# Ledger of designs, part 1: VH-VL binders against UPF0659 protein YMR090W

All scores and structures are predictions.

Target 1, 227 residues: UPF0659 protein YMR090W, of Saccharomyces cerevisiae (q04304)
Amino acid sequence: MSPMKVAVVGASGKVGRLLINQLKANDSFSTPLAIVRTQDQVNYFKNEVGVDASLTDIENASVSEITDAIKAYDAVVFSAGAGGKGMERIFTVDLDGCIKVVEACEKAGIKRFVVVSALKAEDRDFWYNIKGLREYYIAKRSADREVRNSNLDYTILQPGSLELNKGTGLLQPLDKLEEKASVNYSINREDVASFIVESLLHPNATVKKTISLVNGNEPMEKFIQSL
Unless a header shows other numbers, all headers, positions and changes below count from the first letter of the chain; antibody chains aren't numbered by Kabat.
F, E and O stand for the ipSAE by ESMFold2-Fast, ESMFold2 and OpenDDE, each averaged over both directions (binder to target, target to binder). V2 = 0.75 x the mean of E and O + 0.25 x the DockQ between their complexes.
[cut] marks letters that were taken out.
The coordinates of atoms that the task and the answers printed are left out; those that the model quotes come from them. Centres of patches stay.

## First folded at step 1 (VH-VL)

Design ax1 (framework fv_axatilimab)
Fold by ESMFold2-Fast, scan of step 1:
Structure ax1 (fold): chain C 227 residues (1-227), chain A 120 residues (1-120), chain B 107 residues (1-107)
Amino acid sequence: as target 1 above (227 residues)
Amino acid sequence: EVTLKESGPALVKPTQTLTLTCTFSGFSLSTSGMGVGWIRQPPGKALEWLANIDWDDDKYYNPSLKNRLTISKDTSKNQVVLTMTNMDPVDTATYYCARIEYGDWYFDLWGQGTMVTVSS
Amino acid sequence: DIQMTQSPSSLSASVGDRVTITCLASQGISNYLAWYQQKPGKAPKLLIYAASTLQSGVPSRFSGSGSGTDYTLTISSLQPEDFATYYCQQYNSYPLTFGGGTKVEIK
């Protein structure tokens, strides 16, 4: 019955902003923490959105600094990414940033960790020849491996191509994922945010899972029941 | 009501630096998801994106213009400034500033544009 | 960089005609595509974003469709005020890129 305290790394990203709004609106959660990299972002989340915020630049912060930021929280969501801002940031944010947050969770005694990864990260043949995505996928695959090797109660979410449409609440069943290969593997950002919330509310179905997220025709509630 | 207006010199000599100011009202760059970009259009030619600045002070530049561009914001004044060095006659164009909403990189509202002629 | 190719470069049409403009991306852009209308001497006006979502206040005769690399703007029944140049823009990745434009002229 006690509301869950959630810290969101990458809160200023497109999925992160939607997630903060959903967490704030849901009585199952206490006021979330937006972990951001600039003072303007801190001011925005505190003064405009009305949530807690921490100035913790994941690219440059030490594990100790990250641990201090999250230590009062029950769960951590990693939704940060380089976002096309240069090759070095893929390694410092998508790879090392994720690893440092995992280590910070372990030091803080936080078990529940949700990470937004990428569709078919383990399947090198899927992504190796996609122009502009090779280094990104190398980082995501490697980070996912580190997450799985941790002692955390992790959930790895692997969304397809992220779209800007309003969420539908409908997902493609996992056993029918390949039916989307001839069309596309797309997913609305709002549905990713909603599924993060559902993952936190349904740990029995989602802990220690890697879950592909692609839009389809199955209601999210039914999808979770099948996990 | 949301408005954007460009201001700056109408005539620039070759090798000089151009400074353009976008002054806006009806929104703030302290609001998450908001941004302002600069786009130019030479007479009779297509639109060319130059630079964006977001609510979080993230700066993005067209790599074809290399190190010539600097974008900055003053949220207290509702202004975004673009600086372009080493002006050349081929840089003659109408320069627009435009709003970015919800962190998406399309432009929903545009200023009227300011014509900059580069000539000796 | 993602190249955006518009076709045709220009077309002549009469009031009441159905007009279709095509935009082709050099790689997949996941529906991160906007369409703009520009009248002579004026700033561009946003018509459509996310490939098919009509901007508030834009007449319903305008529609967008497509996926992957192929996108279209359709004007179902051309009106006098629709004679303009139309531009597509991808926003899947930096640098942001525009098509070369399609001029819709009075026949």
Scores: ipSAE 0.006, ipTM 0.492, lowest interface PAE 9.9, mean pLDDT 88

Design ax2 (framework fv_axatilimab)
Fold by ESMFold2-Fast, scan of step 1:
Structure ax2 (fold): chain C 227 residues (1-227), chain A 121 residues (1-121), chain B 107 residues (1-107)
Amino acid sequence: as target 1 above (227 residues)
Amino acid sequence: EVTLKESGPALVKPTQTLTLTCTFSGFSLSTSGMGVGWIRQPPGKALEWLANIDWDDDKYYNPSLKNRLTISKDTSKNQVVLTMTNMDPVDTATYYCARTDYESGWLFDYWGQGTMVTVSS
Amino acid sequence: DIQMTQSPSSLSASVGDRVTITCLASQSISSYLAWYQQKPGKAPKLLIYAASSLQSGVPSRFSGSGSGTDYTLTISSLQPEDFATYYCQQSYSTPLTFGGGTKVEIK
C-alpha cells in the first residue's frame, strides 16, 4: 500500500540523475534517496532536486556504513561506475562497490536490488578484445556473478552503449538482439532509467532476471510482458 | 551545446602567481563522470597536461608541477580555477581548459579556445 | 611516468596519400590511448579514443589501431583539411602524457 522507498547508489551519474527525477515524479514511490560521494552533490539533490541524500562514498565506505545509509529503504538500485578514472576505480567502484552494496542489502534485510551492468557481460568472447573495455567488463561480469550468488531478489540490467538522446520507450526484443550486431547496440540513458522504474513496478516479470537493454521498436510494456 | 572559455592575464612577471578561470556551459560538475582539465602548450611545442578536477572533487596534478599548482571548482558558477605559483619565462604557453567525460576515458572531448600567457620581465 | 614517443616528428604528404603515424608507450597501456588533431592557431580536436573508437563527427578516413605499447593512426586518403599536427595521449595512469606530435605538412 505504501509507496516504495528506493535508494539509488550512483545517483549523481547520468542514468542516476534521470532515475531520481522519474522516481520523484511517480506516486508509486516515496521520496528517493540519492547516495552520493560529495557534499556538493548532497546539496544539489536536497536543495535543487528536492529529494533525500546521503553522503556515502561507496569506494571507501564499509559495508556497515552502507547498511546504515540504506536500512530504511525497500529497494536499492546500483547505477554507479568508475567513469574511466583509471584501473583502480574499476575494481573499487564497479566491482567491490557493487559487492559491498549487495552485502549491505543482505545485512539490512532489503531483498529488492537492481544493478546496471553491461551488455553481454557473461560472453567473454564478445568483449575480451574490445579495446579499452576489458577491465571494465571483467569487473561487471564478476559483480554480476556475486549478485546472482546472493539471496537478493535481483534484476541485472545489461545496457548497450549509453546515449543521451531523449527516451523513446522502445526496446529491441531479446530474441532479436543479434540483429543489432550489424548496426550497433546503443541504448538511451533515459530508457534505462525508465526500465529501472518498470522493473521495480513489475517484480514478477523482472526478479531473478538478466535483461539486455538495446534500442528497438518494441514498446517497453510489451517487452516486459514477454519476460 | 558544450562550450568552454579560458580567462586570465595575458602577461605575467617572473615569480608572480598565475590565476586562470575556465567558464563552461552544456554540462555540470555535479554530474558523475564529468571533469575539467588544464593543458598547456608552449609555442611550437607539445601538449602538457597540468591538472584535472572532477565531479567528486578529486584533484590530480602533474607531479613535475604539483608544488606550484592548485585546481578548484565552483559548481554553482560552472567554473574551474587553476593557480600556478612562481611563474618563469619557460611557463610561457597557450593554456587550455577542456572537458573530461570519464565514461569515455580520461581524455578531452571539448576544448576552450586557449589563452596565451606570456611570462616576461 | 609513461613516455609517449611519436614517429615521425614530421612528414610531407600529398592529397590522396595514405598517412601512418605511430605512437610508442614506454609500457603497456591496454588501449587507453586517444588521438588528437591540432590545426595552426586552434585548440586540439579529439579524433579517436580507446585506441580505435572514432569520435562522433570525425570522417571515416581516420582510423586507429594497436595494442600493448604500439599504436597507429592512419588517414586512408589525405584531404586538404587534414594538414595538421597529430598527438597521441595515454590515459592508463597519471600523469596523463602526450606524444611529441607529428606534423603532417603539404608536399
Scores: ipSAE 0.013, ipTM 0.564, lowest interface PAE 7.6, mean pLDDT 90

Design ax3 (framework fv_axatilimab)
Fold by ESMFold2-Fast, scan of step 1:
Structure ax3 (fold): chain C 227 residues (1-227), chain A 123 residues (1-123), chain B 107 residues (1-107)
Amino acid sequence: as target 1 above (227 residues)
Amino acid sequence: EVTLKESGPALVKPTQTLTLTCTFSGFSLSTSGMGVGWIRQPPGKALEWLANIYWDDDKYYNPSLKNRLTISKDTSKNQVVLTMTNMDPVDTATYYCARIPYYGSGDEAFDIWGQGTMVTVSS
Amino acid sequence: DIQMTQSPSSLSASVGDRVTITCLASQGISNYLAWYQQKPGKAPKLLIYAASTLQSGVPSRFSGSGSGTDYTLTISSLQPEDFATYYCQQYDNLPLTFGGGTKVEIK
């Protein structure tokens, strides 16, 4: 079978950059596409990383422009976010940006879609009173609903608090998620990137699923087998 | 060895525009993941972040000062320039530039700082 | 904005003492916390990043710990060159914010 062509929206972000490097290094994938906002980011991905890049600002691009950028690809990953850089960008990137990419996938005939969301997005009681996160979670919850209402073969990943530590390849079993309530729901960014790769390689286990990602003691391969 | 050095006027009159230049060596803003930020410190007070610029020309400003600040880079000269309009005596401070490594040493903290330049705003 | 509250504002200590400085964030910052040392008339110097990772060249008597909203800087055996003001800084969300500083003075 031919290697999968993956387009990454939000490639210049912390998870996105790790994901591009992992996709490039894995022979199951063709050269990935980095979808980015500035010409300098295009130059970085083409000249320093050695991957394809598209200047497509998801905040301002039309659905047709996004469709043209992704139309040659087999799968799309949405790993973009406002990143605490303004309330308006939560609305235009986390919410509307995600919705436009879903519509672009449908228009392009691309079925496989992976989105990086947020832990317990459906559970309003979990996040409603967390200072600074309410608007972010409203956007993530609403975007996740649009993803689920689409005809796409989606995977919604809901990571806990993203940390700077090197990946361990170890996740908290879903049945034991609440055991982390008294500690924290942290997850390494590198493990999120690795799990996106594993989702694309294991569609039977991950298609049409919402999956919480939190640091734990279970190897990623065993975690996927339990899905 | 990585070094940064701030330069600009020591005295500014109220309502004038301040222009500060950060000149650096030992790294480049053509290197992916590198950034430079500006931080100030009024006499006897805490540090206050002003603005960041990154290798990809992405720019961020402190919202409390956004309408007064402009940050730019000249990658070929290894320089970052900050301008601040409508100076007021309360803007009297030591102004620092500092490196932000997006990946690697310092992990997006300000890992190496210039010596600072004192700017006094008075008539 | 994320508020960073340092305590104490100042402390007096003797050479050889264990010194602990606390930093409290108004919301979770996922270990995106740095500690800086500033000596009079000098620029700040990075000591610790990612809450607990010691910057290259910084003496092992300095250590950082904590998670979520609560972080501490510890100096296990204070040396004469350690009398300085210490600042914490979060880099999880914009605007980047610093604590008010803790001045470590000779007793």
Scores: ipSAE 0.013, ipTM 0.542, lowest interface PAE 7.5, mean pLDDT 88

Design ax4 (framework fv_axatilimab)
Fold by ESMFold2-Fast, scan of step 1:
Structure ax4 (fold): chain C 227 residues (1-227), chain A 122 residues (1-122), chain B 107 residues (1-107)
Amino acid sequence: as target 1 above (227 residues)
Amino acid sequence: EVTLKESGPALVKPTQTLTLTCTFSGFSLSTSGMGVGWIRQPPGKALEWLANIYWDDDKYYNPSLKNRLTISKDTSKNQVVLTMTNMDPVDTATYYCARMGYSDSWYGFDPWGQGTMVTVSS
Amino acid sequence: DIQMTQSPSSLSASVGDRVTITCLASQDISNYLAWYQQKPGKAPKLLIYAASTLQSGVPSRFSGSGSGTDYTLTISSLQPEDFATYYCQQGYSYPLTFGGGTKVEIK
């Protein structure tokens, strides 16, 4: 009776919060599920935002616990990250957390999976010497490989440097990515959230794709038509 | 310039609740990767980490004190509040708040507030 | 929890001496180690982060080295203003933990 039911892992992060708001506002989607780590975050999403919320700490939860949390949903978005909260969490959240969610999707029979990764994760020369990002990129690259090896209808989004500016709805065309200076590989978090929504609405263009997200001058609709 | 300053009572009686406020300037807890932590130091003893709060409202507590600690933030006021219940004389210490950032300090603390001395006695 | 063990707990040295302080982690912390200086009655000051990166404004006589579980803070030529207690801290895993401190007294 309701449209697509989406569960968002990492709902309390900057991209996750924007995504929850966009999903809630869009009639193509049922009330989303915010998957969060603390009771305060559950209370926030239920009482202040007005969406469903599950207390499921991806770092420590078993695959079975994650499966139970997402079982009633049609699609899962993984937008979780350690985000400077200790190096171990890069491995337990960005890497193993993503892998456990993939396994939970497979157990639950959920095919549609969107993951927020990192720009040029496959290109070790790009990130290996960036101070403070090596371990993060190792985790993202490895998680992306596990996602691609799954039977899921995945979309891997690889955003550039994440900014808090208002979204422009404008992206850099994929065939022109290398024409842009690497210091300008940036993307507004709101545009990442919007592109997750568009990926869920346009599966034929985005399933089984790895998509670089950098702001540019091409409208998002035209960008999607070119995928 | 980044600065932090602690405020709260200098004297607390046993069994009472301590509330400390950290007011900061020169950065925002709306910035991804930013956090504020609380650290204490009893007179003549080592530093002990208490709690962290991050831009996305994620909270971490020292497990030895978790049942007694609550950390919260008001991003619009540039404030972080630590509450510690059931105070005991062994909790007498200087309490510090400090900025923690991913890129700036690799999960270390910089800068620190001046500290506020809290004495627990009847 | 990751235990941080500092040695020595205290030392006395003369101006101009090379001072070495060691920090041992109970597990591999992959260079997520910070060093702090605390002068009497003052808040700690970050000296070094990422095991070996000197914080802006810190004198070049301070250096950090090490990897895995074993880390060292070195003061190449001790000055009178270096009288302080030094702490290491791991940022690898929660709970964040500090070493017990090393008190450096000028002879």
Scores: ipSAE 0.006, ipTM 0.508, lowest interface PAE 11.8, mean pLDDT 89

Design ax5 (framework fv_axatilimab)
Fold by ESMFold2-Fast, scan of step 1:
Structure ax5 (fold): chain C 227 residues (1-227), chain A 122 residues (1-122), chain B 107 residues (1-107)
Amino acid sequence: as target 1 above (227 residues)
Amino acid sequence: EVTLKESGPALVKPTQTLTLTCTFSGFSLSTSGVGVGWIRQPPGKALEWLANIYWDDDKYYNPSLKNRLTISKDTSKNQVVLTMTNMDPVDTATYYCARISYTYGPLYFDYWGQGTMVTVSS
Amino acid sequence: DIQMTQSPSSLSASVGDRVTITCLASQSISSYLAWYQQKPGKAPKLLIYAASSLQSGVPSRFSGSGSGTDYTLTISSLQPEDFATYYCQQYNSYPLTFGGGTKVEIK
């Protein structure tokens, strides 16, 4: 089969940059598209990374503009976030940005959609009283609900606390997730990027799934087989 | 396919500086999630980790040898270089370079070079 | 530093035997453990990672188990090509450390 064409929304973020590099290095994928907000970011991805790039500011772009950017692609990954850059951007990027990309996928006829969400987004008791995260989690939970209500072949990834360590390729089994409560449910950003790649390569195991991502002792291949 | 090969001097005099080069193919250090490490083995003894370098130029050194070790990469040449100062006869060993796991792997060594024997003697 | 203690240092076995090698960590390594095989004059070869995951191309007679501080490598039916030295390695934290090795010799 032809290599899969993947467009990454939020490519300039820490997970997005790692994902672009992994997609570029893997023969199962064609050159990915980095969807970015500034001309400097376009220049970086085209000239220094060597991938395709689109200047499409997800916060301000219309659904039609997003549709035009992604229409040549087989799959879309949403890894964008406000990144603590003001309360308004949580609603315009994490919530509405995700919803607009879902609508753009529907208009373009793109079925495969992977979104990076947050651990236990459905469980209000987990996050409601965490100072500084309530609004973020409201947005993630609401966006996840919109994704689930779409006709897309979605995968919702819910990573724990994101770390800057090198990836281990090892995840905590889902039935043992609560064993990590005492050690903060951490996950390396590189392992999130790797699991996005694995989700795209293993649709039968990951389509229509919400998957918690926390580092542990199970290799990703075994983890996917258990889904 | 992944291949790595060590090169450098076979004989070093005490107090001299050792420079070893690892040349590899089948992967690139421009790819996120990949790294290269150096491991040595004195004759008849166990393996000892020396240093790691990763795609983002992040570097780790064995603390017992840190003041003597420098690791660097040239991504365009597919090379990693290890420099070790003030060589002593106890540093006589086979030196290996190895790939630190690719996209899905932990921080272990999945492919190894053949090794290069370095003898420190006068 | 995490100390890795392998036992035994050497063992003698016959083709067809079940061989078990143990590796003890001075503190919990959360299954971040690899096993390597090294034949005389050759580089080490990865057998197992994450304590129990078999590397692609490695025969199914090799298996790993364990958790916390205690780990084992088992060869269920020793073959002539398995006579080698075996090393464990923890990768839970820097510095990365190897066990002292276990030499599997022919009887």
Scores: ipSAE 0.000, ipTM 0.423, lowest interface PAE 16.3, mean pLDDT 88

Design ax6 (framework fv_axatilimab)
Fold by ESMFold2-Fast, scan of step 1:
Structure ax6 (fold): chain C 227 residues (1-227), chain A 123 residues (1-123), chain B 107 residues (1-107)
Amino acid sequence: as target 1 above (227 residues)
Amino acid sequence: EVTLKESGPALVKPTQTLTLTCTFSGFSLSTSGMGVGWIRQPPGKALEWLANIDWDDDKYYNPSLKNRLTISKDTSKNQVVLTMTNMDPVDTATYYCARESYFDTSGYPLDYWGQGTMVTVSS
Amino acid sequence: DIQMTQSPSSLSASVGDRVTITCLASQGISNYLAWYQQKPGKAPKLLIYAASTLQSGVPSRFSGSGSGTDYTLTISSLQPEDFATYYCQQGYSYPLTFGGGTKVEIK
């Protein structure tokens, strides 16, 4: 099969940079595109990582500008987020930035779209009283709904609390997710990046699905077979 | 070897603006996962975080001081600049710059620190 | 803002003693907790991050433990160079906040 061309929105983020490295190292993929907000980041990805990069500020770019950036690609990953960086950025990046990328995919004729969301985004009772996360979760839940309303072949990934530990390749089975309620819902960023790669390689198992990602004891291969 | 060094005036008068520069070596703010923050410590008191800037040019400010603080970077010079307006005697402190590492840690630990620069606000 | 309450504010100890310092967060911080050592007139040095991970070059007599809101720094056998002030710091949310410090003094 011809190598898949993947554009990563939010490539400079912690998950995004791990994803770019994995895509570059995997022969199933062509050189990925890092979509970034600053010239320093363009220089980093082109000169130090050795991948393609586009200076496209998702917060301020028009749908047409985003469409022009991604039009040569087979799939788009949205891994951008404001986190705790300010309320305006949650609205303009996590919510509207995601919606603009969905619209750009539709205009470009790109069907395959993977988005990194948040654990239990649909369950308002889970996140409504978590200090500092309410606005973030409102944005993620709303963006997820827009993604589901699109005609895209989407995959919505909902990771738990993101850790910087080395990936294990082990996930918590979906039917046992609530067993983690007695401990912290955590997931290694490297395993999120790996699961994005696996989602792109296994569309039959992952297209039009919302998938919770939490550390556990099930190998990723078996987890995917159970989807 | 990673090094950071603060520079700026040792004395400022009340109502004046303070400008501090952090000059560093051994890493770059073009590198994903790197940031530089500013922390102060009044004599005999605890550490207080002021602001940071990361490789994404994302800027974070202590909300209690946000309207007084501006942080910027010049990656070609390996410098981060902090500006603080309307100085008051209570702002007398040692000011530190420090590197933040996003790669090896949960949260934003400050793994390398400058020596600190003492700023006295007096009139 | 997340309040970090450190205890005790000071303690006296002898070389060879086991020293324990506690840090309490006003809410859960999911192990985003660092410990620093500061000697008089000098900048702080990172000892521990992610609640329990030793920074490279830090002696094994230092250890961190805890979860949720309650965290502990332990020095298993105090050495002469360990007399200093220790600070905890949460990185769970902005603004970053530090504890009030614990001064470890010679008995």
Scores: ipSAE 0.006, ipTM 0.501, lowest interface PAE 9.3, mean pLDDT 87

Design ax7 (framework fv_axatilimab)
Fold by ESMFold2-Fast, scan of step 1:
Formats: C-alpha cells, sequence, structure tokens
Structure ax7 (fold): chain C 227 residues (1-227), chain A 124 residues (1-124), chain B 107 residues (1-107)
C-alpha cells in the first residue's frame, strides 16, 4: 500500500505545525504539504522542517488556485483559523476558506477531508454569549454544515479549549462528555494533531463523523475503537 | 517587561517621505498571536489608526491612507517600520506604535502596550 | 467605515463622583470594543477590552457595559489620577476606528 499524501491547510498554526511533524515522522504517510500564507513560512517548512510547501493564501485564493495546490494529494486537513485577526477574517478564513477547500477537494477528486472545528458548534446555548467567540462559532457551525452537505469522506473534529501542554494520548469518552464541568473542556494541541493522524489511519471509524475532543482518561486507541 | 519606542525625524518638509521605526522588547513578532500597529494623533484631535503588521506578515492599512503607507518588520531586530509618502502639514501629529495581542480566539484588535509617541511636525 | 460617536465631548467632575461616558457605533459591533485612558502628554493606556473585560492592573472602579451599538464606560468613584481623555475603539471591522474622545476635567 502506498503511503498517504496529505496536504495541511493552516500548517503554520500551532496545531498545524505539530501535525506536519507527526506526518513527517510516520511511515504511513508520504512527505506532507504545508499550505501557508507567506514566503517566509514556505522557506521554514522546506528548509528547516524538510517538507513540501505551497504559498497559497486561503483568504484570497480562488477555488481553482487551491485545487492546483492540492491536486496531487490523497487527503486534505483544514486546520486554519483567523485567530484574533478581526471579524472579517473569521468569515474569509474560518468560514469561506473552509468552504473553498471543500469545493477544491471536490474539483480535484479528493475524497478524504478532516477539519478542525470547535466543541459543541451545533449548540448555540453553549457559545452564543461567550465573550469574543460568537462570530467564530457562527463560522465554525456554518462551515461544518457545508462539510456535512458535501460528497466528501469527511471527519469533523470539535476540540475544546486548546492548550500548549505535552499530549497525554487520553481523551474523554463521548458518552461521558457532559460529566465534565464546562470549565474543564480543554484539549492539548498535540492530542488534536495525534487524533488527526489517527483519523487518517482509521477511516472506517472516523469517516462521516463529528467527534468531540476533550482531555480525559481513555487511551486514544480505545476511544477510536468505540467510534 | 514589554516596551515599545518610536524613532524618526521630528521635522519633515512637505512632499517628503516619513520613515518611523518602532523598536520593542519583551515579545517577538515570530510568536503566533503577536502584532504591532501604528496610530497617530494630531494636536488636540482624536486617535487615528494607520496600519498593522502581525506575526505571519499580514499587513493592514487604513484605506484613506493606503496609497501612502508601507509597513514592514525586521524580526531579527525587533523592529517595525512605517513609511508614509508625500507628507503634508495636516499629517502633523504624535505617532505611536503599540502591541496587538491577537490571542487564541477572536479577541479582536486592541492595543495593550504603547510606545511613548514621537512628535512629527510637517512644515516648510 | 464604522463611525464611533462619544458623548459627551467633555465633562467636569469632582473627586468621588460617578462618571459615565457613552460610545455609539454606526452598526452592531458585537462587543468588539475597547476603552483607553490618555493623560495629557502621555500615550493611551488600555482599560477595557471586549466591551466589559477589565485589563489586568486596572482599578475595579472602572467598568464597561453595553452591547450591539451602545456602550458605556463607568468610573464609580472618580479619583485625582482619573482626570484624562477617554477613547473607545471598535475592532469589529477594518479600518479600526476610534471615538472622538471624552475629556474628564476637574470641576
Amino acid sequence: as target 1 above (227 residues)
Amino acid sequence: EVTLKESGPALVKPTQTLTLTCTFSGFSLSTSGMGVGWIRQPPGKALEWLANIDWDDDKYYNPSLKNRLTISKDTSKNQVVLTMTNMDPVDTATYYCARIDFGEYSSGWYFDYWGQGTMVTVSS
Amino acid sequence: DIQMTQSPSSLSASVGDRVTITCLASQDISNYLAWYQQKPGKAPKLLIYAASTLQSGVPSRFSGSGSGTDYTLTISSLQPEDFATYYCQQSYSTPLTFGGGTKVEIK
């Protein structure tokens, strides 16, 4: 079996960088493609990390330009976000950027698509009145709906609050999510990256699924077996 | 801990180009979530945003001044440079640089640490 | 462009007074609003962001409230060091825009 070729949109972000390193280190994958916004980031991924890189600004690129960047790949991961760069970029990156990548995958004939979304995106009562998160969640919820309406073999990952701790490999079981207090809905970025890798390696368990990712006590392998 | 300081000429003649440098410490523009912006204030008037640059080299300009403004960074020197062409007496103002902390989520654009400001007078 | 209108342009107050300053946006800015304090000859200082979140180190007598288009900065008991000009700023859309300022003067 040929190693899987993965393109990562948002590779320069905190989750994206961890994901690129994990994909590079795993023999199940060919050298990944880092899709990035600046020439300095292209140079970083090519010269310091040792992976392929494409200068494709997801905010301003057309569907055709994105299609050309990803057309040689077997799977696409969308791990991009606007961060705190103002409300406009939430719509052009988190919402429209994701939609354009879905359309580019369909145009390129790429079926496997993994997207990093947000915990409880469907539940407005959870996020509507959280300071600074309303527009972000509107975008994530809307993008998730577009992903589900596509013909792609999608996996929607909905992480809790992202933290920069060493990954534990331990997740909260889905049927026990509500047993955790909401202030404890955190997830290590490294564990999100690891779960993206595991999703790509276990399509039968993860295709067409929306999966909440929160720190817990269940080993990731067992968590996947329960999906 | 976090400090910013503006430098540049105090007097500029009409039609000349202004170059201002912001030198900072206590943070890096290689760090995800960090940015630096420029804001000016004419004597006795309100604050006016000019331009922002962030960790991934995204540049934002006030559209009313975009054709005159260039913002750039030198990460190795902890510096952000603003260039403004074709100076006019109405551009007389105190020019500030300030840090933007974009954070993890959509916290918005706010300036949490400011330089002392540098007064630029445009006169013949 | 989003226009930010502050009221009043100036006010006179005494130490111990409750001071309220209003900021009106020309469209809904979804709490993407900051408040700054500027003392004469000094750079602005961030007081409040996201409409109601107090910046670390800012005294609790300062508070922000509001939603949609209408926002208020309140100083519950004015101190001598609070005589300054106050500015609101929206970050919902570029260009970033500031209010015209409210000068709080000693009575």
Scores: ipSAE 0.021, ipTM 0.563, lowest interface PAE 5.8, mean pLDDT 88

